# Designs tried in a protein design chat: VH-VL binders against o27280. Part 76

Target 1, 266 residues: o27280
Amino acid sequence: MDSMNVPEVLEIKRIVEESESVKTFIFSWDFRREVRPGQFVMVWDFRDEKPMSVSLIDPVRSEIGISIRRVGEFTDRVHGLSEGDLLGIRGPYGRGFELMGRDILLVGGGIGMAPLAALADEATARGMRVDALVAARTADELLFLDRLEAAGVNISTCTDDGSCGFKGFAHERLLTLEENHDMAAVCGPEPMMFQVMRILDERDVPAQLSLERYMKCAVGICGQCCLDDTGFRVCAEGPVFWSQELSRVREFGRYRRDPAGRRVPW

## First folded at step 23 (VH-VL)

Design cg3
Fold by OpenDDE, fold request of step 24:
Structure cg3 (fold): chain C 266 residues (1-266), chain A 118 residues (1-118), chain B 107 residues (1-107)
Amino acid sequence: as target 1 above (266 residues)
Amino acid sequence: EVQLLESGGVLVQPGGSLRLSCAASGFTFSDFGMTWVRQAPGKGLEWVSMISGSGEWIYFAPSVKGRFTISRDNSKNTLYLQMNSLKGEDTAVYYCTRGDYSYPFDYWGQGTLVTVSS
Amino acid sequence: DIQMTQSPSSLSASVGDSITITCRASRKIGHYLNWYQQKPGKAPNLLIYEASTLQSGVPSRFSGSGSGTDFTLTIRTLQPEDFATYYCQQYLSTPYTFGPGTVVDFR
């Protein structure tokens, strides 16, 4: 049995309150185990297990961060934890983002900014110019702004209610931005990503998008996260996909499957 | 056979409110986003609002944002458009159509006429 | 917002003619354009989607082409039932916008 598939019980070193509904849990990490932005880990609270994106990668402090939004029973329990409490972490899994070029555009919605924040750190560390479009329903749901700013990221914001930045959706704001980029990384709700991808396609900007699906094994065996028609396993071939790959995925932006395998529309 | 049937169009005074309905049949209603498009008398087509299959994702034209609301009841295969603070320029035939950001508007109802006049 | 224009606003033709309608976007919209046909007192019908893909059930005499800002709808061998108003529509970004329409009537 591969040791990477056995959860390691880790102590929560620090908790960062990102917003009312989002917390970042920081753990000590042995960087002999490589982790890349866009990859995910399976978080085990000794009752249930859920995939979570890595939002912080800090080799200097030997730490990783996992940002979790409070959305259900599992995350409710996790949000009730304190520093010093224990969680099981196994991974990392999946295909992460690939950086290319000199200028990169990040487009994130809500908790989708989690993996993009980690990517921003890597990109800036490499000396890349990073532009980020951070979207949320309201100002209080905008994530990682201070962190991104501190990293030297050029930030644009948009909110559905106009409480911060551009009033409107990410794809609408993106349309008004005329900067050229060598690549884009996108993560957020699929209706957002679908429409953002369309604009990036029109602009001939290579784009990578991170998908979220129900996962069980995280190792490409159970098939719970398979995308219709293509057979892509989000945990193995993803969760980061190129736009060309997603263009072949009929369900992308249209529906997903729940744990029972039923279609759920967006 | 896909069918869409709009209803609710009547004469209303400026500042008034009206709710339109669109009854869908012949397809799995929840699988598709739905859209309202209107056409003023003798004029072209204007996109009004769009709603995803689940109803969680909603979009409005600037001309109606803040005044109109869109909703759906998938258990009844019905799309709704609640129109408040109606203006004369809202006078139009309102069409419901199957389609959203991921599908073209491939099926249309016959429309229902809304007249806003004092 | 993306503005759509059409040319001409109206044209007269005869049965059997080949006609071309042009649609222009105020900015590049890739291939994210649809064409609709509307007859008087009737709802619009989808003809072409993604700039050039013919909708199922639409006669092959209809064709769409173009990308970026300039698009064309061509009707070969015009039939009596083709006299109508034609609209282009962009869906690159919300708000979705239609062209003003082109009326095709009898000469």
Scores: ipSAE 0.946, ipTM 0.970, lowest interface PAE 0.5, mean pLDDT 96
Fold by ESMFold2, last read:
Structure cg3 (fold): chain C 266 residues (1-266), chain A 118 residues (1-118), chain B 107 residues (1-107)
Amino acid sequence: as target 1 above (266 residues)
Amino acid sequence: EVQLLESGGVLVQPGGSLRLSCAASGFTFSDFGMTWVRQAPGKGLEWVSMISGSGEWIYFAPSVKGRFTISRDNSKNTLYLQMNSLKGEDTAVYYCTRGDYSYPFDYWGQGTLVTVSS
Amino acid sequence: DIQMTQSPSSLSASVGDSITITCRASRKIGHYLNWYQQKPGKAPNLLIYEASTLQSGVPSRFSGSGSGTDFTLTIRTLQPEDFATYYCQQYLSTPYTFGPGTVVDFR
């Protein structure tokens, strides 16, 4: 309740360098505010505020982790921070992943593995079998492999350049994987998710996919995160959608809209 | 109204290079991904490469990967195919078509003939 | 890679005939299949996408059916302009692949 619409200023407890371009920032967290895998937070650096995925949910240690890829001025500033520095956090927001069944497939591309790493921890803690397809452009950008392995996740990798695992795209690797999963969770670049969803649809595997859109309010009021066909708000009805919900959304995989409302292709 | 016009097909020697162009009109070019499909003389169709509307998402057939490059200039409504290390098996009519992973190939150019022969 | 086959490789027919062309995929591809028509010396044209959805401007005598691995293109009441080669194409996954074609010749 206390964090709604007003960021709580938290001290960076620890920073993990996941790759050259990705850092995980760990904060102490009071889990009376529940956090679920697939939900997001708004991170405030006292100049600007951006949505970021929760990658670590650890009630035992009272810690939350937020993984941030350096892609612009805001994330450059945040990457320049040290342990002990302060960030504002508001949330969590959005609908998280729902676990079902016994056998779960995770398909993650790049930083999209962040919320899936949190989901993997929850799934393995429930005693589920977890397979993960971890994708990146190159080996140095594969995220969370050691953490997933330690959690007992069965890992397959693919890289665009073939430097680790299967040479090719996630959807191409997926065709060669076993078809015995009860559900899938997918997060990554939207063209990857679109092509992966096609294969999961053919296999009749229920899938949940996490979308990313421009956000301002994060609570569904401003309309900045709405999808064209359905009016779904990514920050409220999502960011996690069932594949059946997305099948009604023509813009999925094809385009997005910028803050000015212009159609922008992928 | 939608028109696609390929150009640049000529006779080249094995090991040579060639750039094909496809001029687009009658639609908002940047809204659509684009694809090259080729057809060897007397043979069927072979998907070669595709590129998303922004140019960020690029795919190749195994037979050309590492030798061909696809690009687009959205300000000039033009799609390109740079072909390097050409082989006899690359001899074909090359078609420019509108579509990628997200849209079917709904409009096609007339094709341009590339002949690789010594 | 997903291999596509077509049957027959060729057929002869008369104006007014009804014909069926079969396409088979080497694995299940759901409904992720397109059909194209190519007249001699010309570029292909899209006829059908998503296995059964008729492209705008295509005559209603064309229809597509099937799912999984087996698909058919049916042309009822052949017209002179329908003598052409017909290709199926899967788009479940890259690399995208076409069938080898079915030539429909005038008897």
Scores: ipSAE 0.839, ipTM 0.932, lowest interface PAE 0.8, mean pLDDT 91
Fold by OpenDDE, last read:
Structure cg3 (fold): chain C 266 residues (1-266), chain A 118 residues (1-118), chain B 107 residues (1-107)
Amino acid sequence: as target 1 above (266 residues)
Amino acid sequence: EVQLLESGGVLVQPGGSLRLSCAASGFTFSDFGMTWVRQAPGKGLEWVSMISGSGEWIYFAPSVKGRFTISRDNSKNTLYLQMNSLKGEDTAVYYCTRGDYSYPFDYWGQGTLVTVSS
Amino acid sequence: DIQMTQSPSSLSASVGDSITITCRASRKIGHYLNWYQQKPGKAPNLLIYEASTLQSGVPSRFSGSGSGTDFTLTIRTLQPEDFATYYCQQYLSTPYTFGPGTVVDFR
C-alpha cells in the first residue's frame, strides 16, 4: 500500500568503489517492488534529489545497487557518505530495457555502463550470449570489467588515450566488431550514443538507448525532462528509447536543457 | 546570413607551427559543431578535425592526430586550428565548415591557404 | 578507414544533358552519404545529404540515390553553372572520408 512516490529512507548497506570517481551504493530492497534494468530511482540526500540508474539487481540477496559518478555538488555529498548512513530512495521509474533474441550487444561509455551491467546480469541469467563494448576516456575509468567477466560476458574495451584496448571511440571500435547480434543496448554520452546508433542502424540491429536528462518530478508531470519537438518525457516514455524513437528527437546528440531550461550543447 | 571567414594561412617552414581562425556569424555558433576540411593544391577534399558545440568532443583524422589541436571560443564565435610539427603534406587550403557528426557540412568559408615549404 | 571511390573521374557533357556520377564505399554505409559541388577557386557546396535529401536552395535537377555501398548523383538537364567537381562523403564513422571527385566539363 506504500506509494512508490514517497521516498523510503534506506541505510547504505555497503559501498563498492568501482573507480576513483564512481561508487556503488548497496541497499536492501523489497522486491515486491519490481525493478528492471534501465529503470532509475530518485535519490534524496535530504537536501537535493537526483535520478540514478540501478546498476545491480540481486533478488537473492534482496539488494539493489546504485552507481554514482562524482560530477557535482549532490554527488560530492553522496560520495562523502559511509556505510550505515541514510538516503531517501523512491521509485523505480521509467521504461527499462527489453531483452529479445539470443545474442545481445551492450555498448557503454563511462557511467553509462551502470544500467548495462544490470542488464548483462539478467541477460546472462537467461542464457543469452552477451557481448559488451566498454568505453572510457582512460583505462581507470572503465567500469564493471571484473563483474562482467564473472558473469560470462565477452568484453571489448576502448579508450580515448589507448591506455586499454582499442585506441579510439566506441563507434570506431564497433565498426571493427562482428555483426551477429539480435539487439543492442546503448548507454553513455550522447555524442557516443548518436554515432553508435548510426552504425547499429546501418547493420539493422534493433537498438535501445538510455538517455540522461535533468529530472524533477520523475512522474511525467513537470516536463523538465521533455525532449524538444517530440513531447517525449525521459522519465515517463524513457529513459530507454528505441532507436526509431530517438530518430525523431532533434536534440538527441546535439544538446540538452539545463535546470533553467536553457540549451546546452554537447 | 551564415558566414564563415578563415584566416591565418601563411607560408611556414617544415616543423613550424601555425594557428588558423574561423570567424562565424549569422547563426547561433554554439548550437553547431564545427569542422575543418583541407584541400591540397589540385587534389580532393580531406576531413581534418571536428569539434562539438561545447568543445568537449573532438575528433581528428589520423594524418593530423597528435599534431593538430582544435578549439573554439563560443563567446567570440570563433573556431581555431592549432597546427604543430607541420609537414609539406599539410600544404592545403583549409576550410572552416559548419557541421559535425550530427549535421552535414552545409556552410563553408572561402578557405585560407597554408603553405609548408623550406 | 572507409575508402570512397567515384566513377568516372571526369566526364564531358553538353548543356541539357543528363549525367550520372557514381560513388562506392569500401563497406556498407547505409544512407550516410553526402554530395558536394565545388567550382574552381571556390569552396564546396552541399547538394545532397543522407544519400537522397536535397539541400535547401539546390535546384531540383539534382538528385541522389543509393544505399549500402553504391550511390549515384544525377543531374538532369545540365546547366552551364553545373560544370564543376563533385565529391561524395561518408559519415558512417570517423574518420570521415571523401571520394576523389568527378570533374564535369564542357564537351
Scores: ipSAE 0.947, ipTM 0.970, lowest interface PAE 0.5, mean pLDDT 96

Design cg9
Fold by ESMFold2, fold request of step 24:
Structure cg9 (fold): chain C 266 residues (1-266), chain A 118 residues (1-118), chain B 107 residues (1-107)
Amino acid sequence: as target 1 above (266 residues)
Amino acid sequence: EVQLLESGGVLVQPGGSLRLSCAASGFTFSDYGMTWVRQAPGKGLEWVSMISGSGEWIYFAPSVKGRFTISRDNSKNTLYLQMNSLKGEDTAVYYCTRGDYAYPFDYWGQGTLVTVSS
Amino acid sequence: DIQMTQSPSSLSASVGDSITITCRASRKIGHYLNWYQQKPGKAPNLLIYEASTLQSGVPSRFSGSGSGTDFTLTIRTLQPEDFATYYCQQYLSTPYTFGPGTVVDFR
């Protein structure tokens, strides 16, 4: 599978506007290249290449969806594309989420709901009970609510400004929710994940958390995605880690490193 | 040597406004989140607000939410607390301390006294 | 919000004594608890974080224990500099809260 390390040029089949700042780009996909929720792809716009989360995995329609938030020059260019335009896709890469038990809690912040939406579809297809806490700054940034409802997910929401659901942060809402899940999957801003992990640890709920770090090669050879202390490569041993693995990583929740290796706070 | 020095505490009338500053030295300021903790005379400690190293992650105690604003200028190694709509209950020594959601409060300033009285 | 209580509110002790101070949370907080010492007219000083881990430079006569809702600070062989007020503080979730304090006075 030499071609998984070289971008395949694919036509944008559909674009779904998830919010003012988030679009989902849908492509035809040959599922001989298996994709698991929590794995990522490298998206190439013929100028730059960035890791992006897979939000839709649909083997029946032979479709994959990639949700992209507009945050800078690369994502601005991609958001300017239309159906029929081309993007390079390589991957998938990394370790995805592992499902266990019968009851799963999803905690997603902003674009972090993207891989969790894919996981929710798989969990419900297995007959699992799925609870989701969907967090954002404002109501307009809550992602995938209709899709999750249609899948039979039990949804709780929180927004920083209180415009929808609980007014406050995800960890504050979580403290008041039911404590009995077999596992949790968490994806969002790293400060949110750190504080959510603390509550899940107190409850003895096994948790998997998806980290984001700078990536160049995506196959584990360049060292750009390594975590301090452990040397874990986010592109190879992650991006999904168990909470017990992250408990050994002092940088988690506290800082990251830029391409020059400089410490950058959250 | 880590040093934190608060300033700006004065007597102010109810309903008034006041800005506190905390000058930091002896460490890379932007690497650390910062917190304000207050202590009313003869009373215990109350967590007021915290801000992450980048300034992007900000939290408030319910007693001050909507009235207080926290900020930092990493180029000047300075933490700020803007206090509006002051009440008698806001009378306290205000401490600047190093730490946030990710770290315990390991270094503290000497505090600055804010008195809210007619 | 997570309420913290401390017992006793004050105690009298002599140099050389061993004392214990307790802290209770209104709900389970795991091991997410810190202890601080405050001398009159001074800022607080971090003693213990994560319920039982001594901060660098803190004498070994201090120890912390507990998990869940009930926590203990123990000072063995009290020294003159240990007469102070001691506060616990939870950090499971915002808003962070301190206990009301325990005053340790010279007998």
Scores: ipSAE 0.849, ipTM 0.934, lowest interface PAE 0.8, mean pLDDT 91
Fold by ESMFold2, fold request of step 24:
Structure cg9 (fold): chain C 266 residues (1-266), chain A 118 residues (1-118), chain B 107 residues (1-107)
Amino acid sequence: as target 1 above (266 residues)
Amino acid sequence: EVQLLESGGVLVQPGGSLRLSCAASGFTFSDYGMTWVRQAPGKGLEWVSMISGSGEWIYFAPSVKGRFTISRDNSKNTLYLQMNSLKGEDTAVYYCTRGDYAYPFDYWGQGTLVTVSS
Amino acid sequence: DIQMTQSPSSLSASVGDSITITCRASRKIGHYLNWYQQKPGKAPNLLIYEASTLQSGVPSRFSGSGSGTDFTLTIRTLQPEDFATYYCQQYLSTPYTFGPGTVVDFR
């Protein structure tokens, strides 16, 4: 399909203000283009194009939601839009999360809760028991708590500064939580995911983790999203990887590459 | 050759402040996280604080959290430990070591002695 | 916090002996354990990481084993330079913790 390579122009149907810095933009969506939790779309504002996670997948209402954190020039422009304004959307792209078993643990940091909120909806719809550890730097940055509660998710929170829930990091809170899960899904800052993966490995919990890398084409041709050592393309073989796949990737948790290809530390 | 050289350890009164430095050479400093480990005289090792290569990810031991800060200047290849509200139990040799949450502590400086007493 | 213990706290041995030092964690830590050697008046040196992997340049007479809560460091033919204090350290989660050390003395 040509539409996978060219953005479809869609009208913003609704905007939900999730926090001071995060908005969810809702679009009508034709679900012949299937969307899985953990896949991403390229959002085009007619000047620039950035990958964004899908946070709402609602086939009944024929809607998707895309959650965007305001962090720079592109996202500032998008945050300034109103209902009825237009954005280009191409995708979805990448490998999403795979559900297994009956009990799932979600571990999300900041905006990383966006794809996990979509996964939580699917997991609860399947009748799975869902526990979520929602992490942020401060209480104001904890996302989707009301939505997760309404879905029947069992929520634990942590904040770096202790303003809500456990004071500390996600991996420190996780160490004190129940160990009996069939799988875990993890998305957030890569140092958080690395340390969380260590605890899940000790517990023998199969884990899927969602990586973020610089992207240009999003279809696996340009090589901009490739990981060192393995050559995995985040836009094609990921962004969701199993923990055993990431164990072969030395850069995971340690560094990334900027648009110029330079190694930068986390 | 990798070299780490701590400096700044002196005698300080309780309640005082002190800044330690660690000069690094022989490797790309910004590629590595760094850690402070201390050892009280005649005692074992205690992990104090660590900082990622970018300086963005910072961790503290409970015994020093809120009193110590850690920083780095990647343009000067230097790691810092700012120690405030010093107590007698902070008396130790302070080692600078290369490593963080992602790496074991593979290179160590020779340490600098901090003494906190009246 | 994860507590680490070591036994024995000290031991006396002769050159050529084989010795074993034990480290125990207060909870399962998988294989997330390192061993360090510290000679008198010197900084520690990394010997073993990931419970059993020798650091580059470490003699093969050193070996590490164990997982979960119980770990051992073995020196199979003790040399004069091996008389030192040995520390284990967990890195499953912050705060990282060291064992109290095992002093290996001559005689």
Scores: ipSAE 0.843, ipTM 0.933, lowest interface PAE 0.8, mean pLDDT 91
Fold by OpenDDE, fold request of step 24:
Structure cg9 (fold): chain C 266 residues (1-266), chain A 118 residues (1-118), chain B 107 residues (1-107)
Amino acid sequence: as target 1 above (266 residues)
Amino acid sequence: EVQLLESGGVLVQPGGSLRLSCAASGFTFSDYGMTWVRQAPGKGLEWVSMISGSGEWIYFAPSVKGRFTISRDNSKNTLYLQMNSLKGEDTAVYYCTRGDYAYPFDYWGQGTLVTVSS
Amino acid sequence: DIQMTQSPSSLSASVGDSITITCRASRKIGHYLNWYQQKPGKAPNLLIYEASTLQSGVPSRFSGSGSGTDFTLTIRTLQPEDFATYYCQQYLSTPYTFGPGTVVDFR
């Protein structure tokens, strides 16, 4: 049995309050186990297990961060935890983002900014120019702004209610930005990503998008996260996909499957 | 056979409110986003509002944002458009169409006429 | 917002003619364009989506082409039932916008 598939019980070293609904849980990490932005870990609270994106990768402090949005029973329990409490972590899993070029555009919505924040750190560390479009429903849901700014990222914001930055959706704001980029990384709600991808396609900007699907095994065996028609396993071939790959995925932006395998529209 | 049937179009005074309905049949209603498009008398087509299959994702044209509300009841296969603070410029035939950001508008109802006049 | 224009605003033709309608976007919109046909007193019908894909059930005499900012709808061997108003529509970004329409009437 591969040791990477056995949850390691880790102590929550620190908790960062990102917003009212989002917390970042920081853990000590042995970087002999490589982790890349865009990859995910399985978080086990000894009752249930859920995939979570890595939002912080800090080799200097030997720490990783996992940002979790409070959305259900599992995350409710996790949000009730304190520093010093324990969680099981196994992974990392999946295909992460690939950096290319000199200028990169990040487009994130809500908790989708989690993996992109980690990517931003890596990109800036490599000396890349990073532009980030951070989207949320309201200003208080915008994530990682201070962190991104501190990293030297050029930030544009948009909110549905106009409480911060551009009033409107990410794809609408993106249309007004005329900067050229060598690549883009996108993560957020699929309706957002679908429409953002369209604009990036029109601009001939290579784009990587991170998908979220129900996962069980995280190792490409159970098939719970298989995408229709293609057979892509989000946990194995993803969760980061190139736009060309997603263009072949009919369900992308249209529907997803719940734990019972039923179609759920966006 | 896909069918869309709009209803609710009547004469209203400026500042008034009106709710339109669109009854859908012949397909799995929740699988598709729905859109309202209107056409003023003798004029072209204008996109008004769009709603995803679940109803969670909603979009409005700037001309109606803040005044109109779009909703759907998937259990009744019905799309709604709540129109408040109506203006003369809102006078139009309102079409219900199947489609959203991921689908072209491939099926249309026959429309319902809304007239805003004092 | 993306503005759509069409040319001509109207044209007269005869049965059997081949006609071309042009649609232009105020900015590049890739292939994210649809064409609709509307007859008087009727709802629009989808003809072409993704700039060049023929909708199921639409006669093959209809064809769409173009990308970027310039698009064309061509009707070969015009039939009596083809006399109508034609609209282009971009869906690159919200708000979605239609062209002003092109009226095709009898010569």
Scores: ipSAE 0.946, ipTM 0.970, lowest interface PAE 0.5, mean pLDDT 96

